# VHH binders against Probable flap endonuclease 1 homolog, part 34

Target 1, 350 residues: Probable flap endonuclease 1 homolog, of Danio rerio (Zebrafish) (Brachydanio rerio) (b0uxl7)
Amino acid sequence: MGITKLAHLIHFDAPASMRSKEIGDYSGKIIALDTSIVVNQFRSALPGHLKLSPLAGLFYRTLAFLEHDIKPVFVLDGKPPHQKRAVLEKRAQSTGWSSSQSPNTGSAFNQECLRLLHLMGVPCIKAPGEAEALCAHLAKIGTVNAVASEDMDTLAFGGTVLLRQLNAKRDSEITEYSLPKLLEALQLKYEEFVDLCILLGCDYCDKIGGLGPSRALKLIKEHHTIEGVMEHVNRKTHPIPLNWQYKDARKLFFETPKIDDPVLAWSEPDEEGLVQFLCKEKPLKEERVRGRMKKFREMLLKRRKQREVNMQMGQTRQSRLEDFFPATRKRRAESAAVKESSGRKQFKIK
Short names: E, the ipSAE of ESMFold2; O, the ipSAE of OpenDDE; V2, 0.75 times the mean of E and O plus 0.25 times the DockQ between their complexes.

## First folded at step 20 (VHH; framework vhh_4orz_3)

Design k1 (from z4 with D104Y; at its last look DockQ between E and O 0.78; V2 from the best seeds 0.00; counts 0 for: pae E 2.8 > 2)
Fold by OpenDDE, look of step 20:
Structure k1 (fold): chain B 350 residues (1-350), chain A 118 residues (1-118)
Amino acid sequence: as target 1 above (350 residues)
Amino acid sequence: EVQLVESGGGLVQAGGSLRLFCAASGFTFSDYEMAWLRQAPGKRREWVALIYWSGDTDYDDSVKDRFTISRDNAKNTVSLQMNSLKPEDTAIYFCARWEYEEGYWDHWGQGTQVTVSS
C-alpha cells in the first residue's frame, strides 16, 4: 500500500533522511493520524464477522497518545478518488471483505469514530478526499508537527515529517522520515520526487514494467520528468502501460485539500459519554473502560507531578547558576564629558 | 504474570470427541474475551472459537456446529468441546487472551496436541 519500494529506496539511497526515535521524543507534538490506518490495524487481527469492535482499539490507542503528551489530530477519509478504485477493488477481493459493505456502512462507522473521538476530547477532521493527503498537507503548512502513518505516500503528498511504527508502545522504535532531507539526499526537487514515486508504483495508476527503484531514480535524475523518462526507456524491456494515467496521479499528489482552517482543540474526555457509547451501545465491558480511564487519569497526574519536580529542580539549577555567576556589576561607563570647545571663529569675510 | 495452561489433548479417531481445558491466572479473567486457536503442521495459526466476556460465542466456519466454547469465570477456565472430529482438525490448540490495547492475542500457553486419526 502506498508507494511501492520507496522505503527500500530511502534506506539505501537516502539513509540520512531517516532517524530512529522514541515515543517520548514527541511529547508536546501535534501529530496527524489517518483514522483508517489506526482502525485497520485492529481489524486485520480478527475475522471481520467478530463483534470485537475496532472502536475499542481506537479508544485505547488515543489514550496512549495522550498519556505520552502527544496531541493527536485524527483525519477521516472522505470520498476516495476515482483513480484509487481499482486498488480498492483488489484489496476487497484479497481480504474477502466484500466491497458490499455499502458506502453507507463506511459512513456509519466514520460517524461512530467521530463520536468516539469527540467524547475523548481530541480533534477530528473529515478530509474532502484521502485522509493521507490532508494529513500531509497539515504537516506541510505547519499546522501539525508530523504525520503518523505506515503509508509512504504521505511523503509523495508533501508531508514534511512521516512517523512510522508510532503505536504508542513504550518500547517501540519509531522511524522518522524527513522530506526535506530526503530531497536533499536524492538531489531531487519535489516535483521530480513525485514523478519518481509514480514510477516506483502508486495506488493511482499503473507503472512501467520492469523498472526497479535504482533505475527509476537514475532516470529521473537524468531526465527530470516522467515524460523525459518515457522518451529514453526501451519500450521492449520496459513496457509503458496503455492509457497510462500518470498525469492524473501527478495531479492528485499536487492537489491541495480544500478545508476550512481547522480549529484544533483538545479537552478532557467525557467518561460517562464513553461508557454510554462503548458499553451500553457497544459491547465493551464497563469495568474495562472505567478501569482504563482511571489509569489514564493516574498517568496524567504522575506526569504533572514529574513536571513540577523538574521545574523545581530547573529553578534550583537556575538559581544555583545565578548564584555561581555573580551578576557582573555593569561598570558605570564614566561618560567622559568631552568639552567640545566650539571655538566659533567668526571669520569676518570682508 | 499472565498464565494460560492448556490441557485435554490427545489421540482420537475420526468422528470422536475431545474436551480441551484452559486454566487462566494473573489477570481479571472475567474482563477478557478468550479464544481457542490452532496450528496445524506447516500451517499458520488460525482462530477457531471465541467467547466474549458476556458469554456470547463465535466460531470459525470450519468448526461451526461441531465445537463449543464455554467459560467458567469462578474457576478462571475456558473449555472447548470438540465433537465429530476430523483428520483436518489435527493441530496444536492454544488458549489465547484478546487484548484491546494491543490489538492482538497477547497471551497463549504451550498448547495441547490434538491428533485425529483416519
Scores: ipSAE 0.747, ipTM 0.907, lowest interface PAE 0.7, mean pLDDT 88
Fold by ESMFold2, look of step 20:
Structure k1 (fold): chain B 350 residues (1-350), chain A 118 residues (1-118)
Amino acid sequence: as target 1 above (350 residues)
Amino acid sequence: EVQLVESGGGLVQAGGSLRLFCAASGFTFSDYEMAWLRQAPGKRREWVALIYWSGDTDYDDSVKDRFTISRDNAKNTVSLQMNSLKPEDTAIYFCARWEYEEGYWDHWGQGTQVTVSS
C-alpha cells in the first residue's frame, strides 16, 4: 500500500530524515491517525471465521494512546478517488481478477467507529476522500503534530511528520519521517518530490517501466518534472504507459481537501454509553470494559499527580532558569542600541 | 505471572480420540477468550478452536465436525476433545489467550505434542 519504494529510497538516500522513536516521545502531541492502522492490524491478527470485532481493538488502542498522553484525531476514508479505482481495476484485469472483487468501504463499520470515538470523547473526522490526504493536510497546516499511518504517500500529500508503527505493542518500533528534512536531504522542492513519488509508483496512475529508485531520483534532480524526464529517457528501455494519467495523480497530491479546519476537543469518555454499546449491543464483557476504564481513570490520576510534581519542580526550575539567563537579557538590550545606530547611517547616505 | 500449561498429548492411532487440557493461572480466566492453536513441522502456527468468555465457540473448518473446545471457569481450564483423529492433525498444540490491547494471542503455553499414526 502506498509508495513502498519511497521507504527504501529514504533509508539509503536520506537517512537523516528518519528517526527511531518510542511512544513516550509523543506525550502531549496531537496525532492524526488513519483509522485503518488499528482496523487492519486487527483484521490481519484475527483468525478467519471469528466473531471478534476490530471495533473492540479500536477501543483498547485509543485508551492506550490516551494513557500515553497522546491526543488522537481519528480520520476515516471517504469515497476513494476515481484515479485510484481505475488503477486498481486495471491491475485486477492484469492479474485476471474482475473489478467486482474490489471491496467497498465499510460504511456501516465507519458509523460504528464514529459512535465509539464520540463516546470516548475523541475527535473522529470522515475525510471527503482519502484519509491520508486529510491527515497530511492537518499536519501541513499545524492542526496536528504528526500523522500516524502505514501509507508512505502521506509524505507525497505534504504531511510534514509521518509516524509508522505507532501502536502500544510491547515490541513496536516507531519510525518518524520528517518531510522538511527529507526535502532538504534530497535537495528537492516539494513539487519535484511529488513527481519523484509518481515515478516510483503510486496508487493513482501507472509508472514508467524499468526505473529503479536511484535512477528516478537522478532524473528528477536533473530534469525537475515528469515532463522533463520523459524527454530524456530511452523509451524502448523505459516504456511510457499509454494515456499516462500522471497529471491527474499530481493534481490529487497537490489538492487541498475541501473541508473546514476542524475544531478539536477531547473530553472524558462516557463509560455508561461505552458499556451500552460495547457490552449490551456488542460481545464484550461488561466487567472487563469497566475494569479497563477503572485502570484508565487511575492512570489519568497518576498523570495529574505527576504533572503536579513536575509543575512544582518546574516552578523551582523556572525560577532557577530565569536566574541563569541574565546575559541574554543584557545582549538583547545591547543589540537594540546597535540597530538604532545603523539606522542613522543608512538615513544619512540616502 | 500469566501461565498456561498444556497437557494430554501423545501418540494415537488414526480414527482415535485424545483430550487436551490447559491449566491457566495469573489472570481472571473467566474474562478472556481462549484458543487452541497448532503447529505442524515446517508450517506456520494456525488456530484450531476458540472459546469466548461467554462460552460461545468457533472452529477451523478442518476440525469443526471432530473437535470440541470447552472451558471450566471454576477450575481455570480449557479443554479440547479431539475425535476421529487424522495423520494431518499431527502437531504441537498450544493453548493461547487473546488480548485485545495487544491485538493478538499474547500468552502461550509450551505446547503438547499430538502424533497421529496411520
Scores: ipSAE 0.336, ipTM 0.682, lowest interface PAE 2.8, mean pLDDT 81
ESMFold2 (binder alone), look of step 20: mean pLDDT 83; pTM 0.831

Design k2 (from z4 with E102D G103S; at its last look DockQ between E and O 0.65; V2 from the best seeds 0.65)
Fold by OpenDDE, look of step 21:
Parts: structure tokens; C-alpha cells; sequence
Structure k2 (fold): chain B 350 residues (1-350), chain A 118 residues (1-118)
């Protein structure tokens, strides 16, 4: 869900903050991912009673990132804030997935995700609260280069770079959002932007009735805060919610996740461990898992060979360029000894 | 190239039976879960039946106990036996492959029309 109509507002009012990119543009980059996003994409495609495991989706998606030389960092949800309870209940009702899978860091499913990601050699961090908030924080402090998410609230949490539609498919167009450019384009401070996001609608509180994106932006530019906006809105045409929890929502966006300094390390996947887990403990076909791992290894080898060839060609080009541009011997500037001929003109004082 | 070709559709009276067939090519058929989907006029495509690589099956509640999905790995075929057909079953039926990499049904053919008259 995220921030209601924020993408629309950005498209119209701050297009300079957006860029079209390809997955190849993120080679060598560290990208934070909310694990729930990947899992939910899988779950949304299938009826909840099917035996198809979301872990398989996570497995394939992770390999796709690694094949593109992306360094993924997965973040798991912790305890959700009580303000989000209503939204979570609605989602559970719509997807038919019983909310009984408590988003608690201690859920059996979260442990399975952790095990899978460990076997894949990819770092996974448990958030104290919402994974999105931690992803945003990691980007803000420069631990990761970007956040991959479909939720626009990443920007509201202060994530400096948001990547939407980061799919494993080569042909997928990625939309990159820059928070600094967004703030510049909108001529807003970050605090004002957060208040704008709350006015647009977020997962943590109600919104002022009838307040569209354009008007919300105008009001924040004029009055700078939600409190200022409330003093100037017509309450008949724009009713303010009773017991509006906008301050609590604001606090959530500003809150820094408390985590220890994460050690991010990537290692080679454990194929035998993956087969044991996904095929013996879970219902995936072994041939399919091994086949996919084989393809992964072949792609890595191909990339390595291509890099070697490119390095050799670059060295040959550099050597050829150096051969063609002989180091112009710095002509030793002959220090012309200006012989100061001290002509002692003896002024005969007659 | 992955290809799925559906056949066996037609016009049938309510209470009648049809058997749909799907011929698969271009991939290792035995490694994939296969499904039948259907799309009625003006409605979204919906899942109907799934057969796992293991041979296990699942069904949508609307077709449970009436439809039977089966596969022949030697022939690379999936079948849907439809019994006790209802007017509500009128749709284009598609054979689809589940692809974990895409987290979606990635391939289907042109489909086969099933029309159940009242």
C-alpha cells in the first residue's frame, strides 16, 4: 500500500527525481530488499491453499540478482507497529491468507527464509519493526546503494534511492527515485515531505477527507506543517478525522531502527544444503533446483571470462595508446642563466 | 521455444462432459507444475486446476469433484476431464506452466473455447 498517490504526484510535479534504468545499471551495487515484498509477489499470484512454496520464489529471485552482479541484502519484518494493524487485517482478508502467520521475527516462515538465504550465501537482517524502515535507513546511511521496493513509503522513511520494478527479467524497466532530487524539485524539506506523505495517506493513520495530491502539496508549501494546514483548511469541505493520529505516524517515519552494525557478507551458495532444504524438506523437484544452480554457475563463468577478455583488450588498448603516444620527453627547460651584467655605471658626481 | 497448444473445447449441454488436452513442447515437461486457467467474457482469468510435478493435484472450489486434471509425462500432455458442466463454466480454457523465476504462469496457448448451454 505505502503512500497513496505519491507516485502520481512525483510523476507530475517532480519528474526530474525519476529515471528509467535497466537491471544492468546496478551491477556491483548493494541493494536492500524487504523480504516480504518478494514473498508477497509470489503469494499474490497463487491461491493461498496451493502447496507451491514462496521459498522457491525467493530462491529464484535471489539467484537472478546475483547473476546480474547485484549484492542483495534481505531484511525481515519484525514486530509491526500497532498503527498498522488495521491495514494488515484488511490485507489478510483480501488475500485469504490468515493473518495467523504473525509477522513476528519468530515466525516459522521467517526462520525458513533466514535458512534459505543463509544457504544461498546472502546476508539477511532482522528489523526490530518494519523491514521497509530499516531498508530506508540502510540506504540513508550509505550501507546500501538503494532500496528495491514497490512501496513509496521507503521515501517517507528517508530512503535516498528507491528502485521500483526491479525484476529478474532483463527486459523490465526499472524506475529509480532519488529522494534528494525529489525534495529539490518539490522545494520541500524532508520534514515537510513526511507531512505531505501523511496528508496523501499512509498506512499508519487516517487522512483529511477530500484533500487531493495537488492541494496537499500546495498547502504544505504554504503552511509547512500538518498543524499549519489544519488551521487553514475548511473543515466542512475537508473534514479532519476524529482523534487523528498523524503525530504518531510522523514519529514512525522519523524513528531510526535500532540495530547493531550489520556485517554484510556474500558467499557461494551451498547447493547440497539447498537441495536438502528445498527438495527433501520442501516439495521442489531436485532436478529443477540443480538445473537452476548449474545455469547460475555457467552464467558466473561466462561473466568472468568476459571480464578477462575485456581486461586483456583494455590492456592492449592502453599499451597501444601508450605506444602511439610516446611520452613527450619533457624538454629540460635550459635554465637560461640570465647573466646579470652588473654594469656599475660610476656616476662621476661633478 | 516453449509452446502450449490447447484442444478439446466445444459446445455442450448442461450436465454434459468434455475433455480438454494440452500438448507441451520446448521444455522439460516433467519438471514443471501445470495448470488449467479459464477466462469468461468480461471476467479476469482465474485458476481452475493444478497438477504438481509429483502428480498431486489441487482444484478451485468451484470445480472440485467435477473436474480432474491429469498429466502424461511420456507424451508431454496435460488433460482436464470436465464432468457435470454448468453454464458458469463457459470460458476460454488455457493450459499454463508455472515458472518460479517469474512467480507467474509464464506460458499459455490460444486457449480452447468451452460453451455450456442451459
Amino acid sequence: as target 1 above (350 residues)
Amino acid sequence: EVQLVESGGGLVQAGGSLRLFCAASGFTFSDYEMAWLRQAPGKRREWVALIYWSGDTDYDDSVKDRFTISRDNAKNTVSLQMNSLKPEDTAIYFCARWEYEDSDWDHWGQGTQVTVSS
Scores: ipSAE 0.772, ipTM 0.919, lowest interface PAE 0.7, mean pLDDT 88
Fold by ESMFold2, look of step 21:
Structure k2 (fold): chain B 350 residues (1-350), chain A 118 residues (1-118)
Amino acid sequence: as target 1 above (350 residues)
Amino acid sequence: EVQLVESGGGLVQAGGSLRLFCAASGFTFSDYEMAWLRQAPGKRREWVALIYWSGDTDYDDSVKDRFTISRDNAKNTVSLQMNSLKPEDTAIYFCARWEYEDSDWDHWGQGTQVTVSS
């Protein structure tokens, strides 16, 4: 899923657009999450007949994000675009799966996610189409700081910051991709990058045969558009798909999702509502859910107290500095992420 | 903090029985789903049996009606009674805890070897 080989191309041709991060680097940030990250990871880990709930996975991971001072915005997929369904049907017919076209994706499950996240006090938005497109749009217009998804399509939709492997596991390494730094490193305009992504392979149309990522990048840099590339490739070595729908795919990546500006607010979870939903209507153990909620409240209290201590230390340090060294210039403090950076001492007075 | 220690493996003739034992510590054992998984030489780890916090159980079809998973919440133990053993059951058996937050089996012991001779 997503843009085939894009992560590989970025790793080798634009490594400066990637950074390793840890979850604490995102304290205070608003992050749009494709809800399918948690749900698909859960479903892929277990046989489908087991009575283990993906909603429980979403619940526990959301608490972990909130404990790290992340402001999550969950996004659910809406109706898939017809361009994607056509490609999937064509692939299914060519591989022999003529009677099985689509796994069951129940809209009832989306309603359960909405109910859960409402009870948790966390925004959840159903996209009109692909969740990645809405997530990318929210980042592009500045409503969120980053998008968490495993789907590289986020960059093609114009998402300015993509986070892969955002989770709360110990020693987990998050990869942050910057679209502006990517475009700069490749020396491409966004429109050229979208055409490159289509050449690399996407879910919305077929691709030119036999065209690898290095060659595709070179051709886009030389010819700027898919139309220019088609004029300059050997059609026998690189066959062009008949009735190739690359223009529809391009239009889809450029399309602005039709949605009003969301009002985003985070509120305290409704523990009694959560127990009713997860334990009385679903098979989770009440004592475990309540114990986790207690841990959550204790972590929030600890964070609040630490912030109070940090404010007192800042006031004390500033007073002492001016007492000892009047008229000393002060460096601007680092952003909320400074607690996770190890810095070398610099030439200043403490 | 979390520890899972497997024992009870060994060499047994086809048709025989073994009982595997898993001692758990460092968490509220009665709250968690617990499982046995196995890994045969050169193969990927595969699920064998699961016991829910409620005491309900589920099994892979290959061991259904031959294996019985059970738990003792007072002793913090999970057991796997394996009857009618076949050479195909030869593997390292692991005790594991399901972690919803990670969507994964989050802790493993060293495992215990079960070898079934024909």
Scores: ipSAE 0.525, ipTM 0.810, lowest interface PAE 1.7, mean pLDDT 82
ESMFold2, look of step 20: ipSAE 0.504; ipTM 0.801
ESMFold2 (binder alone), look of step 20: mean pLDDT 82; pTM 0.823
OpenDDE, look of step 20: ipSAE 0.764; ipTM 0.912
ESMFold2 (binder alone), look of step 21: mean pLDDT 82; pTM 0.821

Design k3 (from z4 with E99D; at its last look DockQ between E and O 0.69; V2 from the best seeds 0.00; counts 0 for: pae E 2.03 > 2)
Fold by ESMFold2, look of step 20:
Structure k3 (fold): chain B 350 residues (1-350), chain A 118 residues (1-118)
Amino acid sequence: as target 1 above (350 residues)
Amino acid sequence: EVQLVESGGGLVQAGGSLRLFCAASGFTFSDYEMAWLRQAPGKRREWVALIYWSGDTDYDDSVKDRFTISRDNAKNTVSLQMNSLKPEDTAIYFCARWDYEEGDWDHWGQGTQVTVSS
């Protein structure tokens, strides 16, 4: 799901907005993650009726992020908008597909994710609607440095940096997308880009028939809005959907999620609580979980010792500021310019 | 190095039985969930049976009550007893290890062919 053909368009028409990255490039960064990355991978590998739980996958993946000095903020979907439900139901009816509800996607599973991530000492936020919309918002306001998701919708919601394949798997190549560079390369305003995304196909309304990515981009560059495009296409070759809800889709992409700014803090995992939850209540083997936690603690100690060595060799100011508190430094400078009081000290998060 | 080696495949008449074996090495076998998967000609691989580190088991509905997965942690082996075989069971059978960090089956054997004639 998501905006169809957008990845293809970016690959051919805006390659400068894409970069291949290594997970180590995100040391010290705050990253909002759509929790579905781990859940969907786990589900695709096994039937959802088994005792194996994507919670175990989330546990291991989160430790890997923390070992790489990533500060994760996990975001869970809330209630999907009615526009998306209607489109998905229409597509299911058209294909004759009989869907079964996937296990581990309900409210009870969200509560288990919240409990797990609380025990791990990482923030987990339930979005009021689409997780991608909240993740994009957090990036726009500077609360996070990037959004990790497999869904290209993040860019249409205004997410300034999208990371695909941030999962710590050995065979993954991380692709970083920059919305500012994308807009520059396409020579589009954000509002024009949103209309382009709707023309390419999205989850919130139908699309104009027979319109490929190259032609859609050309039309938006020439006419600037979906309204302008509709005035200039041959409707016999490019039929317009009946009662086309493109304005509702546009509004959804522009909408600011209705939540308070989150308070983000990272703390040490509660190993005994994790063993109780994952091993006593869930089917993981205690020895394996404790062994993984030991590895984690050893990696954190090694990281602290390496940073002490770097400090002694005169790399202290540059490496520590870049590694730990880039958002805090940016926030202080921006707060001074906006005349807001700042109570945060650098280096409080380790 | 993680290594999984399947054996025991062959040609059998419908209604017959086979027992597959998987020899495992290069990891702490008793800590891991293990599974048998199969791939019929021209089809995607599909899950057949799973055995947890605890010895608990799960089966695909199509093989439940006909197939039995078991493990021997002393010998580092996984077995699949296949009874009442049907032509639909014809496939290459793979032994696999589950890895939560990868979120996938991360190691596979070469597979062993099972052919059930009508």
Scores: ipSAE 0.459, ipTM 0.760, lowest interface PAE 2.0, mean pLDDT 82
Fold by OpenDDE, look of step 20:
Structure k3 (fold): chain B 350 residues (1-350), chain A 118 residues (1-118)
Amino acid sequence: as target 1 above (350 residues)
Amino acid sequence: EVQLVESGGGLVQAGGSLRLFCAASGFTFSDYEMAWLRQAPGKRREWVALIYWSGDTDYDDSVKDRFTISRDNAKNTVSLQMNSLKPEDTAIYFCARWDYEEGDWDHWGQGTQVTVSS
């Protein structure tokens, strides 16, 4: 899902754009998350008919982010683009999830996610279209520091920083991708990179048959556009799809999501509201929810105490450094008032 | 430390019955959903049965109406009654705990071998 083999291409052709990181490296950072990605991670682990609520997963995952001092911004999907319809149908067929989840059920679940995130005191934004596109946009404009997603489309949408495998596990290795470094390493402009992504294969259109990553990269470097590539590709060995909608896909990647300036605010979770929702309305055990909330509060307190200790130690170090580096008394530069006696030589104009 | 210990496996003829047991320790057993998983030779581990903290149950279609999962919270045990066993039920059976934090089955034991002869 996403851009086919892009991760492979980056690993081989642009390794400098990738970094291994730990969850602790993102303390204090604002991270945009596609809510569907987070929820689907829990759904994929279980048969679809099980009553294990993905909302519970979202609840636990969100607390874990907050415990690491990550400021999550959740983005909900809006109306999917018509270009993605084929991919969605295929996915529905493969997962046995009858696409017959009425457009209404998806909306109902999104409302439940929104309610949960609200009760958790975490900002949630509804995208006009693809959540990933909005996440990428938020990163591009600097509203968020990074996007956490498993979908490489984030880079194609112009997301400046992509975090893969951000699962709030202490021992999890996060792979950070930098779009600027990627473009530099590949020696491509962003527009060329988008065309490369389309050639590799995306969710929004077909791809040229038999065109591998290395060849695609080479062709884009040489011809700069899909149109240029089409003029030079051997159509017998690399058949071009009939009615290829690559221009529509390109447009979709370049489209800026229309949203009002989001007000991002984080607040304390509403435990009683969470218990009402997750335990009374949903089938979670109250003791478990309250127990997890207790643990959350304890972790926050521990972190606060540690910060206080570190500040005190830093102040003691700064005070010691100030003791060692006596403020060099600014020698009062005696402003020698050189009285330049401007001798008014009265040149008598005879 | 979380521990799960499976027992009760063995050799049985087709159409026979077995009862598997799992003893749990190291966590608040009553707060967790528990499951039985199985892994046949050369196959991926698959989910078989689940019991919720509430006592509700779910089953894979392949074992529905033949297997019954139950729990005893006082003893911290989960059991799987297997009736009308088939050769295709031959596998190592694992008891597992569901963890929402992990988003997966986070613990299982060594498993117990179930072999159904034709």
Scores: ipSAE 0.754, ipTM 0.909, lowest interface PAE 0.7, mean pLDDT 88
ESMFold2 (binder alone), look of step 20: mean pLDDT 84; pTM 0.836

Design k4 (from z4 with S54T; at its last look DockQ between E and O 0.70; V2 from the best seeds 0.00; counts 0 for: pae E 2.2 > 2)
Fold by OpenDDE, look of step 20:
Structure k4 (fold): chain B 350 residues (1-350), chain A 118 residues (1-118)
Amino acid sequence: as target 1 above (350 residues)
Amino acid sequence: EVQLVESGGGLVQAGGSLRLFCAASGFTFSDYEMAWLRQAPGKRREWVALIYWTGDTDYDDSVKDRFTISRDNAKNTVSLQMNSLKPEDTAIYFCARWEYEEGDWDHWGQGTQVTVSS
């Protein structure tokens, strides 16, 4: 899913664009998340017929983010683009999830996610189309600090910072990708990079047959556009798809999601609302939900206390530093008002 | 510490029966969904049966109507009654706990070997 072999290309050709990070490095950061990605991580671990609720996973993961002082912004998928239909059909066939989940069931689940996230006090935005595109846009304009996704197309959508393997586990190594550094390392413009991504393979169109990552990069560097590449590739060894929809894919990557200015606000979770929803309406055990909420509150309290201690220590250090560096009394330089009496010699020109 | 200890495996002829047991400790057993997984030689570990905290059960299609998962919350045990065993059921069987926070089976034991002879 996403851009085929882009991660591999980056690892070999642009390693400077990647950094290993820990979840603690994102304390205080606003991170956009595609809700579907988070939910699918739980679904993939289980047969589809099991009644284990992905909503429970979303609940626990969201609390874990908040416990790390991450400010999550969840984005819900809107209407998928028509270009992605083929990929969605293939996925439905492979997962045995009959695509026959009526457009209505997907919508119902999205509403449940929205309700859950609302009860948790975290912002949720519905995208007009692909959630990933909106996440990337939010990062691009600086509304969020990063996008957490396993999908590399976040970079193709122009997301400035991509976080992979952000699973709120303490011991999880996060890989951070920087789009600006990537472009610099590859010596590509963003437009050229998008064309490269299309050549590598994306969810929105076919790809040139037999064209590997290294060759694709070389061709884009030399010819700058897919059109230029098509003029120079050997069509026998690298067949171009019939009716190749690369222009539509390109347009999709450049399209700006139309949304109203999002109001991002975080509030305290509604525990009673969560119990009602997850335990009374859904089959989660109340003791587990309440137990997890208790743990959450305890962790927040510990964090607050630690901050207070650190502030006190910082103040003590600052006070000690101020004690060590006596404010050099700015000697009031006596501005000697040299009254230069500039004698206006009135030359009476006769 | 969370511990799961499987027992009851052995050699049985095709068409025979076995009952596996799992003893759980180190957590509130009644709060968790429990499962049996199995791993055949050279194959990936696969899910076999699940019992919810409610007592509801689910089964993989390959074992449906042959296997029965049950739990005793008072004893912190999960069992798997296996009837009409087939050579294809030969595997190491694991008792596993589902953890929502992990989004996975987070604990299992050493497993118990089940061998079904033709």
Scores: ipSAE 0.770, ipTM 0.915, lowest interface PAE 0.7, mean pLDDT 88
Fold by ESMFold2, look of step 20:
Structure k4 (fold): chain B 350 residues (1-350), chain A 118 residues (1-118)
Amino acid sequence: as target 1 above (350 residues)
Amino acid sequence: EVQLVESGGGLVQAGGSLRLFCAASGFTFSDYEMAWLRQAPGKRREWVALIYWTGDTDYDDSVKDRFTISRDNAKNTVSLQMNSLKPEDTAIYFCARWEYEEGDWDHWGQGTQVTVSS
């Protein structure tokens, strides 16, 4: 779910905050992903009555990320905020649609994701609340370089870099959004931007009627807060919801998730454990999984060989930069740990 | 290179039957889920029936109990037996392969026309 019309507003009013990218641009990067967003892509590609497991999709997508030298951190939703469930139920009742408002990602499915990602040697963190909020927080504090999500509320949660359409296809266009550049282009403080997002429409409260993106932006730039906007709109043209809980929505976007900064580590996938889980307990074919794992190991060997060549050609300048900045040294040490894990797989082939 | 070739389409009276065939080559056929999809005039392509590598099957509700998908791994073929045909079954029928890594049907045949007259 996301902020209604935010992508449209950014495209027309802050294009300097977005860039088109390719997956290769993220080599060496640590990227937080909302696991449900990744899984739902595979559910949406299949009819809902098919037996094909979205866990298989997660497995293949994760291998593709690792092959591109992306260090993924998967985040699972915790308990959704009460405000979100109430808004979704109200919208469902208004449309007459009888679909369940439950997220389809029950505790049992989350445990399957945890088991899969553990077997793949990839960090998976359960958020205390919304996964998007934790992903945004991890980017804000520098634990990850970016958040991969289709949900624009990542920016409202303070996520400094949002990647949309991150997938394994070489020809796909990834859109990178920079929150700092967005705030600069709009000439807004983060707090004003959050109020703008609420005016545009969010999952946590109703919105003022009849406001389009351009008018909402103008009002926030003139009046700075939702309170100021309410005092200056024509209430007949722009009806204000009765008992409008915009303050609760604002507080949800400002909340810092209550979680320690995690220590992240990537290790070799456990192929035998993956075969047991995906092929013996689930319906994937063992030969196909093992063939994919062989391709993965071969690709990591190719990447290691190319890195050795690149390091020889540029080793002095790159080393001096990393050595000079303590935060860069921390980031480089995390990258080296991932590369050491990948390199150990080569010795098993012998 | 992956190739899928459909055959068996034609003109049939309502209530009649047809059997479609798809010949597959260029990949390890027995490892893959295979499907039939169809595209009626003015509509988007919709899946019809799926057969898993295990031999298990699944069907769109509109064809359940009328259509039967099957596979022959020795001949690298997938078939669709279509019974009790209705005019709304008129479409170009495509054989397709599911690819988890793409998250989509990654290879298609050229299609075979099925026309059901009243």
Scores: ipSAE 0.448, ipTM 0.754, lowest interface PAE 2.2, mean pLDDT 82
ESMFold2 (binder alone), look of step 20: mean pLDDT 84; pTM 0.837

